VH-VL binders against Coenzyme F420 hydrogenase subunit gamma (frhG). Designs and how they scored, part 16

Target 1, 258 residues: Coenzyme F420 hydrogenase subunit gamma (frhG), of Methanosarcina barkeri (p80491)
Amino acid sequence: TNKIKIGHVHMSGCTGCLVSLADNNLGLIKILDDYADLVYCLTLADVRHIPEMDVALVEGSVCLQDHESVEDIKETRKKSKIVVALGSCACYGNITRFSRGGQHNQPQHESYLPIGDLIDVDVYIPGCPPSPELIRNVAVMAYLLLEGNEEQKELAGKYLKPLMDLAKRGTSGCFCDLMYDVINQGLCMGCGTCAASCPVHAITLEFGKPQGERDLCIKCGSCYGACPRSFFNLDVIPEFENINEIIANALKEGESDD
Short names: E, the ipSAE of ESMFold2; O, the ipSAE of OpenDDE; V2, 0.75 times the mean of E and O plus 0.25 times the DockQ between their complexes.

## First folded at step 3 (VH-VL)

Design k51 (framework fv_iscalimab)
Fold by ESMFold2-Fast, scan of step 3:
Structure k51 (fold): chain C 258 residues (1-258), chain A 119 residues (1-119), chain B 112 residues (1-112)
Amino acid sequence: as target 1 above (258 residues)
Amino acid sequence: QVQLVESGGGVVQPGRSLRLSCAASGFTFSTYGMHWVRQAPGKGLEWVAVISYDGSNKYHADSVKGRFTISRDNSKITLYLQMNSLRTEDTAVYYCAKKGYIPYGMDVWGQGTLVTVSS
Amino acid sequence: DIVMTQSPLSLTVTPGEPASISCRSSQSLLYSNGYNYLDWYLQKPGQSPQVLISLGSNRASGVPDRFSGSGSGTDFTLKISRVEAEDVGVYYCMQALETPRTFGPGTKVDIR
């Protein structure tokens, strides 16, 4: 039952970059603090002084022209056992990666990369923003993967596998990934969020389903990150149908009190 | 019937401009991306340009970039190709084509309109 | 740009016999989602092109089952199990992975 070191690393863009995905940092800290007896949330005061971490939650994209930011993300990988890309900007670069499309010699048109283009990433949590519950679940399961008993490690591995597989697919998001993971799996509910999020308007809705124009897709991942069904539906896995109770029980050393 | 009908082709001198039109019918034009593809006499197919369903995003082949501009008017249900600074090597039959939704390819093509660039 | 090549460039077939056309890309057309972004088009004499196969093996609506597409990555094949008179024309492969779209040079199929 040791406390796990969880770090939050914020990688922001250069002057003049477009707005990244909004994320509620205060909500994340509060959720992690609720598990203070088993997990320890470490807030980095200065990104230049990156400590050893068991789990690093990294949000935002990296400005390629900022050499210090590039070194910071490399140091984060070196000092962390598990690296989690938090949010679609960290996973895929989102709209910040392809904001202009063309080349410019002005600072506001500098290149911004998802973190996976610079370092190996273990787990992806795409979203705009990811739900507080999903972030909590991933943090707890990452803890169990490192410090749990054999049964807990197996459960954590099963829970994290879809998000680990997502990380292995790389940093170029495509409407075709949404088709493969959501639409063809029968998970699409026709909400239209993917079409509304597409910066190049490559997605339309017809008969309650999104349709993509592959030729116009710039592979930014915005549609995938914005989709409420792009996270694997844990309710279809029998072991996870009571996920909230499973997590609550895992935070005690034994059986619940009375 | 679902169909595309091109017009505006003809004989034009080098350095001049020409505008092609493609009229759509039988489908909801405003929901599909559209392409232009050309074929020089006795040669193969060459992709020219694409435009998104709402006209906000466009791409042009390097051979025509800066000279040709694809556009559309959804209220008139018509696709356009504005061709400026025409060269003899632009001589070709020009086809407009509708891109089907994923997983479909370019499923509807026009009959083509001949553009001849000569002095 | 992705370069597409086809082999053979011309093919003469006795009616009822099979035909096979090869298409190769300079880069893999297999994307991380498991799909091959390759289409096959047919242009009959004096007509506009028409789609035969999309996404490597997906037969287009109205296309007879004697047409099939196969392959993955950089090597693809279009097969016609029994060539009929109406199959005469030029067959083009096209990569749909990136813009610009690029076509192969075409394979002319004729009847003996």
Scores: ipSAE 0.007, ipTM 0.441, lowest interface PAE 12.2, mean pLDDT 76

Design k52 (from k8 with heavy chain S99H Y101F L102Y; framework fv_iscalimab)
Fold by ESMFold2-Fast, scan of step 3:
Structure k52 (fold): chain C 258 residues (1-258), chain A 118 residues (1-118), chain B 112 residues (1-112)
Amino acid sequence: as target 1 above (258 residues)
Amino acid sequence: QVQLVESGGGVVQPGRSLRLSCAASGFTFSTYGMHWVRQAPGKGLEWVAVISYDGSNKYHADSVKGRFTISRDNSKITLYLQMNSLRTEDTAVYYCAKHGFYPWYDYWGQGTLVTVSS
Amino acid sequence: DIVMTQSPLSLTVTPGEPASISCRSSQSLLYSNGYNYLDWYLQKPGQSPQVLISLGSNRASGVPDRFSGSGSGTDFTLKISRVEAEDVGVYYCMQALETPRTFGPGTKVDIR
């Protein structure tokens, strides 16, 4: 019956994190309230010291010129059993990579990196922003992967596998990843969201399928983060149809002295 | 049946200008990026330029940057290469090329010869 | 820019013999998605280039199975198990990982 230590860490010192929204952070805390007896959550308030955590949900990119932010992310890796990159800025740098001089009016020496360029990341949750429900599900499943019984560990492993595999591919997101993970797997629904999200107009659609111009791609990950099919495998969806009930039952069984 | 047909090549003196055209058919031109690739007589292939599906974004090889400009007219289903300040080393067969869903070139034009000499 | 190198630059093959062409890149062409962004093209005398092998090892549609591609990262090989007269031409490797796209210098294959 120990409380789950889940930290929601925002990379501070760089105000250019476009994916980090106050409403999203408050929504996450509210969802976790349903499991308050087992959850220990860090607030949005400034944290003087980074605590030990079972699962760290890290939002935002890291500004290399902000020495404190660089040390904070390294300390987060040391203090956490599982690190989750939350949102496209943390996973891929998203539009923050556009701070390169020449295309944008930013100083040349300003550098904004996804967190995986500085530390090892276990799980990716792309999105701009990702849903609070998905964030809660990943956080709880990550905990069950560490501390659950044999059946819970197997279930959590199946749920997290697509997002863990995504993290293993690294911090460069491009149309080619969407092609490999979604289009070539038959998961594309032809919604056109990837084309609409591309800041350099490198993606269009033909016959409901995206066409990508790799030579013009800046590898910001926006198309991948915007894709509703990029982080789920159709083969696992039926097993998680009742995910709210599955999570609630797992957590209640953990509290019981039966 | 995909076809790419280049035109506009010829013999010109150094410092002059030429505009190449590539007429496309057999696919939805407005949904694909287009490329120019050249080959000097007896030499290998050299990539020249790319343009996005809507013409809003372009990239040119350093050897031609500032002198050549790629453009397109989707209503005419035609790709262009405006070549200014031509040099003898620009003498080459110029190919237009497209790729499909993946980045390799699935179709090339027949090429048009540009000779820069007197 | 990524520099592409080929070896040999020319070879003459007796009909029915195998041929092997090497391609090397100055940087890894293996992307995080598991694909090698290396393609092989054939240019027959007087003709435009045509694709043979894509993404390191995938034969293009209509290409005979005597052609095969292998390798990963920086070292790639194109192999022809039995060279025929119609295979005469110049073979080029091309990287499509980074802009600008770059080609190898080409390998000229001829028949005795």
Scores: ipSAE 0.417, ipTM 0.773, lowest interface PAE 2.5, mean pLDDT 79

Design k53 (from k8 with heavy chain S99R G100A P103D Y105F Y107P; framework fv_iscalimab)
Fold by ESMFold2-Fast, scan of step 3:
Structure k53 (fold): chain C 258 residues (1-258), chain A 118 residues (1-118), chain B 112 residues (1-112)
Amino acid sequence: as target 1 above (258 residues)
Amino acid sequence: QVQLVESGGGVVQPGRSLRLSCAASGFTFSTYGMHWVRQAPGKGLEWVAVISYDGSNKYHADSVKGRFTISRDNSKITLYLQMNSLRTEDTAVYYCAKRAYLDWFDPWGQGTLVTVSS
Amino acid sequence: DIVMTQSPLSLTVTPGEPASISCRSSQSLLYSNGYNYLDWYLQKPGQSPQVLISLGSNRASGVPDRFSGSGSGTDFTLKISRVEAEDVGVYYCMQALETPRTFGPGTKVDIR
């Protein structure tokens, strides 16, 4: 095994769409520059075909009326061993779900979908944006899940399980997920970011504690992805406090084999 | 302590309009979504509408969509239901209800009777 | 819309005897957070509805322990271990998982 193929795939917006997610052009290079000599990185912006990948980090939502975008996401699934939905737009549709249909009348005739509505997704990384450290960790752990030795596969599976479980919950992210994962766990700081991020004004604060109207929630995941106390936005996970050393050691062990 | 009091019901002819009010007390009205539920005489409960804490977002049941409009005035601590183009099948006791923390209804108001007949 | 059904629709019970009411939903009310979004309400004659059980099995404050809710997904049961005179009324199940909220047709409980 010589190199890992990790691709960064961004979905383009539809021509004429009013509320579409723009291409971010962030690249995978910045988050993996310390490991670039051992990793094959691909950014799809400059390619004319979708290559084979071990791990695809896909950001953005898909305009259903754009035939090329629909074909691109399906080709990405076919060419990738592991597909990661990167960011709240890819996981839940975020603000783009508001265009597809909130409780209010919307004149837009185009639909934007989270990628999980079109293809099978293995791992979710919600966030607006997710931390560079989390993206790097997930990419490396996904590779180790595929190509690592037995000990590395077990470690990678343990690390990725919460994010794989998120993918199994589906493409709907609601205030109820914030209640379950943050508020009921005692992690809430009362900052109000969830209320400010809600496009349909379904969340408010009473004495610093969030509460929401499930009946008006369009399940776009904006509040969940924006919360600084959600587990995927915390930069320290007790079981993996030395994650940087774990990754570095795994990569050095792999290098010695090649 | 926590109370909801409906008013505005009465007898009205088909095709006319009526506005119901629900006065709230004992809680921070401006932080809660509010609901309307109705019950035709001798029949079961039917959910009618919901409104967000600030009045910017609403949902109406298909049976009343386009004819009824839920609204609120947080400065007056009052919920409203504007009922237009009334039909005989709209005859019912109308309850306002507050959402509790995990989405059940508690409390309910005492109800106000609307009778649509000639 | 989620369709709610109840059985029986009418029940006459001798005081002190148990009663059981079934509620079924056309789709699962169990959300990924582990809650069943199913509530039970009682409407006594001449009164507004009042909550009895929330989230499938959570007995509301002030509700006697003779009332219990059970079930998960699409099949739910409300049990009264010993029916008292004050329990006369119509019992409704309601789903709170999807908008619009929908109620069962109600089960009328009378005493012999």
Scores: ipSAE 0.430, ipTM 0.781, lowest interface PAE 2.4, mean pLDDT 79

Design k54 (framework fv_iscalimab; at its last look DockQ between E and O 0.70; V2 from the best seeds 0.00; counts 0 for: pae E 3.5 > 2)
Fold by ESMFold2, look of step 4:
Structure k54 (fold): chain C 258 residues (1-258), chain A 120 residues (1-120), chain B 112 residues (1-112)
Amino acid sequence: as target 1 above (258 residues)
Amino acid sequence: QVQLVESGGGVVQPGRSLRLSCAASGFTFSTYGMHWVRQAPGKGLEWVAVISYDGSNKYHADSVKGRFTISRDNSKITLYLQMNSLRTEDTAVYYCAKRGYMEPYYFDYWGQGTLVTVSS
Amino acid sequence: DIVMTQSPLSLTVTPGEPASISCRSSQSLLYSNGYNYLDWYLQKPGQSPQVLISLGSNRASGVPDRFSGSGSGTDFTLKISRVEAEDVGVYYCMQALETPRTFGPGTKVDIR
């Protein structure tokens, strides 16, 4: 079978998104044996120059004062067919937007940017970190989109479309986005994670539902990326069992049952 | 019923200070950010300041920044505006306002306002 | 700051006839989530402002259906299908996209 070339590009991140990818254990080994070549990863591989890649998994936000990082993210876009913002720092800035020092809520003054402010991004995988399962599923669906039969390509396209639509929407995540995408859709579980993650205390709970003070929001995306339901993939629910079986079968060959 | 009642307005000389109060009732005050909006006599509306539900974060309009301080006491269910170094252009009716429950974009309840007149 | 303008600044209407008020912003109020962050308020004589329309077109609770809002981006319109005596006052548009929130100069509606 044809393998796709993937790379992990590390910007201003904690490496937790790469660790989450690695938490797929034997599933990761199977993917690298059969479906993908890891052609760039300074943390895991000794390749020193950004190569041509089919898929670049970019972790972290970009520090504007780090000229090499700004050059590297632009080269990553040039060298890659598909750029993926891996994790909420790459997607929205997450907590790195708060590094602007102090209580100022005007995002234009911050020194760290989500990668989409500098380059075109094709796919978001939000979360801090995204779950190992989400990263695995995206990897398998990306392979099927490129190398699958026509039925598999259509399923993969349906699975990936919400994540691609997130990338097209932009690099800001405010409480109003959480209201529209989660609360108004009836997906909120009342866990309060959004309120706990808000660095400016713009979010509170009333009657089991979060509410927000938009005027205090700095659009950092922390609440959106921390919510387990903010990028819930409603479009693939009818196919959920089929998708799980395809992924399980793809990961089964070469492994012994115990 | 939601009610907001401002008090503490009056006539003062330029350079002096006043503290406005807004007594709230009919809603869970401690879960809402609160706002001040002012209106000079015969003029339009100007937004002044906002404070987070717990008082930990505040934002003031540039016209009053450094001179006015919004604050709150959730145990007394009261919003405050400390106005220092008052100027003639601060003459206005001052309203407290709250945002809507599921539509945080508009002010659904306003007080009756309290008049502040700054004249020499 | 986002500058808001309104046209006309004054309007005299015969009861039962329609009225239309225009509001323009210095930048688009259409946010990436698809909402237009533009609200309309009415301040009746001697009263505090009251909300009429939110998000460009959503009628607030208790507001008669003779009020409607339309528009997107930088251009918005408030329409009153049949003006009644109780509609006298000053109409303000307000943007809620960015802090500070900013109001238009107001449109005074009188009955003739």
Scores: ipSAE 0.375, ipTM 0.729, lowest interface PAE 3.5, mean pLDDT 83
Fold by OpenDDE, look of step 4:
Structure k54 (fold): chain C 258 residues (1-258), chain A 120 residues (1-120), chain B 112 residues (1-112)
Amino acid sequence: as target 1 above (258 residues)
Amino acid sequence: QVQLVESGGGVVQPGRSLRLSCAASGFTFSTYGMHWVRQAPGKGLEWVAVISYDGSNKYHADSVKGRFTISRDNSKITLYLQMNSLRTEDTAVYYCAKRGYMEPYYFDYWGQGTLVTVSS
Amino acid sequence: DIVMTQSPLSLTVTPGEPASISCRSSQSLLYSNGYNYLDWYLQKPGQSPQVLISLGSNRASGVPDRFSGSGSGTDFTLKISRVEAEDVGVYYCMQALETPRTFGPGTKVDIR
């Protein structure tokens, strides 16, 4: 059995993303039994040094004044094949970056940076927290990408591509990303979740569609992470059935808990 | 059609206060962010402030921060600019501007402007 | 703040001839989404500003096709293929990438 090594690296954050991962219940157990070994997690294991990993799930942002944290994130990149920014803090800074003083960050708030500002990140999982399902699916797809057959690798690549593209965009997420990736693609269903998620009230609904106040957008990516259609773009939609099938097959009994 | 009508301008002495109003019509005012932009006589345009659709969030240019306050009353469909501690350099025509409907949200409509003159 | 500059500051053009205005930003206006957040506005004499171009090259509704915007990053150009009398005014570039929005100093266009 070729189980991959997964580590959870907790930086500066609330651990809400890990909790969300745990909320996969039997799905998580299935993953740990058949697909992955959790080789690093300070919350769950007394391992002090960062080991070699196939996948690093990094939660939280990095405080620049904490030199140990800066070294840890660099070490993580060095020792990991795939680095995943788990949650909006890791992706964009989110609460750690933007919520301490309002829209206008004070100098001390600039001390907390998304991990992409310090290391290369391969995959973004935005959300606060991300849905358990999304985290699970990314884990499964990561496994298939690394250990699957050719067909599985191809499918996994397609699934992860949007999230990999997010990582390539950088460490800021504006409403404009949602506009171009979701709304302009005809994927918006007018649910208003993005507007509700905006911490600075920079999103309005007009004629059933969200509109942004670019001048007030703090580039936190909350709207993108909260949007139920942000990860189901036109590249993923045609593979939706195949994706669901392969995930179901991988999880077997785990799918009943969703 | 969209209309923006500024009022409240006039001549004031330095250190005094003035309140500008912008009456809006022709669109759903309560769903749009609004801006103030000013123009000193014979000079260029200067962005002044923005307010969210519900008035809960604001941003002011550094040049007016602490002195000017943008606000709105959606029930009256009116945008305001409270100007305190006025300075001679605040002399300008003040425009209210509406954000565009779609990305990139340029200023699609402007008022006619109201002149504020600060002089001793 | 992003500093915007324009050149020339004034331009006199014979009707029917082309005109070109340059705008420069102190930092790149190209966002990760591939768009340049640069607008062009025209303020005709005695009037309020009006938008001409958005996102560097998108002509606003109702704007004649003789107007075109080009450029990327830090260098942008507004071109008028054939200047008409109604094109007289001051042209401003404006960055919309970051708050506060900042305008160029303006380019006054007149006709001979």
Scores: ipSAE 0.794, ipTM 0.910, lowest interface PAE 0.6, mean pLDDT 91
Fold by ESMFold2-Fast, scan of step 3:
Structure k54 (fold): chain C 258 residues (1-258), chain A 120 residues (1-120), chain B 112 residues (1-112)
Amino acid sequence: as target 1 above (258 residues)
Amino acid sequence: QVQLVESGGGVVQPGRSLRLSCAASGFTFSTYGMHWVRQAPGKGLEWVAVISYDGSNKYHADSVKGRFTISRDNSKITLYLQMNSLRTEDTAVYYCAKRGYMEPYYFDYWGQGTLVTVSS
Amino acid sequence: DIVMTQSPLSLTVTPGEPASISCRSSQSLLYSNGYNYLDWYLQKPGQSPQVLISLGSNRASGVPDRFSGSGSGTDFTLKISRVEAEDVGVYYCMQALETPRTFGPGTKVDIR
């Protein structure tokens, strides 16, 4: 019944070196056009006022040396009911943390921070990039959490809880997250994607399982975000195997067939 | 059975160099990061350095940074510590150490140590 | 660097009696995954160190039940329920949360 305001906020790089993210899955969030006012804030070339938003999807890491971007992210937190860190760069810094030199053995460069180092974040959607389906599901569930009936709010809360729990773990994504969420859960397929994604060569395979060098890990989250078996990269989150049907039903007008 | 055997220790004058070796066996050396830890006579343990499985990434403790360089040769299954500009404070038994398989990555095996004495 | 301290630095125990060693870190070793990255090692006279306890409370393979680790965050304890003659040596705590790894100064345990 009520439309909510969903904004996409793109964070930019430092004045000495600009990091731009790929397209922001704009076509997918348009599914909410009848249920939400889509509001965008431009922070790259010319700063605009940050609008009030019910849900802010924030993509990219923040350059600490760019104080205007730092103020923009703080204003986004103030004006948003729900802040979603979209992508591994926003959640953990990902490859951009390598330039920062999170360990002393990395090159020192401009400081790129995950947004959670500057503001409180409600929901994490890791990935590089996150799947279009996951972004759609989170946007719909955020809508239902705010504007749904009591049953829909309960469902949305259950769906979002794992992603909210990720946000509560903080901004360090490490091989230890793979151990806890994937390997120890029996989900690892031995594909080696985590090792291939590690910018500091801290992961190898041993007996078909990945092994990490915690002492060399810069906690950038690249391995965790890239793992096809991390719960946020599964085709279906286990308790929601009928998610497409749930979404379709929640967005139906009036009374449909049984 | 995992074994780590250090060698190359000895008596050396301040300002000189030494290279330590650690010969490994009983595990897949090329898939493990390796560590050096030292212990001054009658003192506690001090972590010195770590090297990645392929030798491309390294970390050295501040006390030795710029003077010591950890390296490895996977074809020879050997870990090295090149020690330059040695100081009397570097006098210690030097251990190579391997991390455990899987979390929690404690040091599951240590060599017997090789003594380095830096004296004038 | 994370600074590790131990208390007492020296302890003499009658065989069969309990012993307790404290370890304190300058910052929390509790990570977001719920683990405390604190390990305990024993160095027997003339030998290399050997692991006893990992992640605060997990006994390493082959370590007798009489050894137990407890604590969380910044305060940790190693307990030996009944000290045996073979337990003589120096006990070290080590943090493995952040690089560089750092050790406590050690606690020398001896028998009377």
Scores: ipSAE 0.554, ipTM 0.829, lowest interface PAE 1.7, mean pLDDT 81
ESMFold2 (binder alone), look of step 4: mean pLDDT 93; pTM 0.940

Design k56 (from k25 with heavy chain G33S S52N, light chain S32D; framework fv_iscalimab)
Fold by ESMFold2-Fast, scan of step 3:
Structure k56 (fold): chain C 258 residues (1-258), chain A 118 residues (1-118), chain B 112 residues (1-112)
Amino acid sequence: as target 1 above (258 residues)
Amino acid sequence: QVQLVESGGGVVQPGRSLRLSCAASGFTFSTYSMHWVRQAPGKGLEWVAVINYDGSNKYHADSVKGRFTISRDNSKITLYLQMNSLRTEDTAVYYCAKRGYLPWYDYWGQGTLVTVSS
Amino acid sequence: DIVMTQSPLSLTVTPGEPASISCRSSQSLLYDNGYNYLDWYLQKPGQSPQVLISLGSNRASGVPDRFSGSGSGTDFTLKISRVEAEDVGVYYCMQALETPRTFGPGTKVDIR
């Protein structure tokens, strides 16, 4: 009956997230048009009032030296019912944490933080880029959580719970979290994607099993976001094996006119 | 059998330089991060430095930063610690140490003594 | 830097009797994944350190079951249920949460 108001808020630093959103463009536009009012994208250069939103999809990290960015992210929290950190830059800082310094001897001129260091975040969608399917699924499930019937609200809550639990862990995404959530759970397939994604070369594989160096880890979450077996890849969770049907039915795009 | 053997320690006067070596065996050296930890006579343990598997990333304790440099040569299966501008406070047994998948040190070398005295 | 303290600094135990060592950190070592990033090491006289307990309570391979670790946040305890002659040495706690890694001052355990 009522469309939910979705905003897309851009901070800085996450080009991959923009590409992922663009790759799902026709599907996302149709979702937003049919089931949500897109309140519009906000860039740091666009001086406008942040509108009321049911769901804010926030990508990128916040530059502390940019007062406008800091105020924009705080205003987004105040005006949104649900705040989603979209991509590893927003969740953990990703590569932007490396640009802040830390391990380098030379001083850094700018500080970039994940959005959860400045505001409360309800849902994480890690990745660099996050998958177009995951973005679509979260958007539809957020719609159903707010506007669905009782059965749909329960299903949406179950689907979003892992991503909400991930947000509650905070803004540090270390290799140790990958050990805890994937490797120690027997889910690791030895693909090496985590090692390839590490911007500080802190992860290697030995006999097909990854190992990392915590003292060199900048806690950017890149390895976690790149892992095909991390717990936020909900399609591998038995409870959601039919998620594509659920999404198609909610969108009514699964209905064939042939 | 994993083995780490340190060498290069000795007696030197303040302001001089020494290079320590740690020869590794019994594991694939090129896939592990390596650390240096020191222990002054009669004192506790102090972490000194870490280097990643390919040598592209390093971190040094503030007490030695700018004076000591950790490095490695994977073709020689050897870890190094270049110590410049040595001070009497640097007098210690220096251990190289290897870590496994979780954050504890699973193997330590025998240590090599560095004495800085005037 | 996270500061680590230990108590007592010296302990003399009759063989077969229990021993307990406390370790405190200047900030919580409990990470948001539910683990405490605290390890215990033993250095026997004239030898290199060896790991005993990792992540607060995880006994290392080959370590006798008379050793146990407990605690959370800023307060941790290493217990030896029955001290043997081979347990003589200096025990160190180490935080593995933040860089640089820091060790406690050590607790020297002797037998009577």
Scores: ipSAE 0.165, ipTM 0.606, lowest interface PAE 4.9, mean pLDDT 78

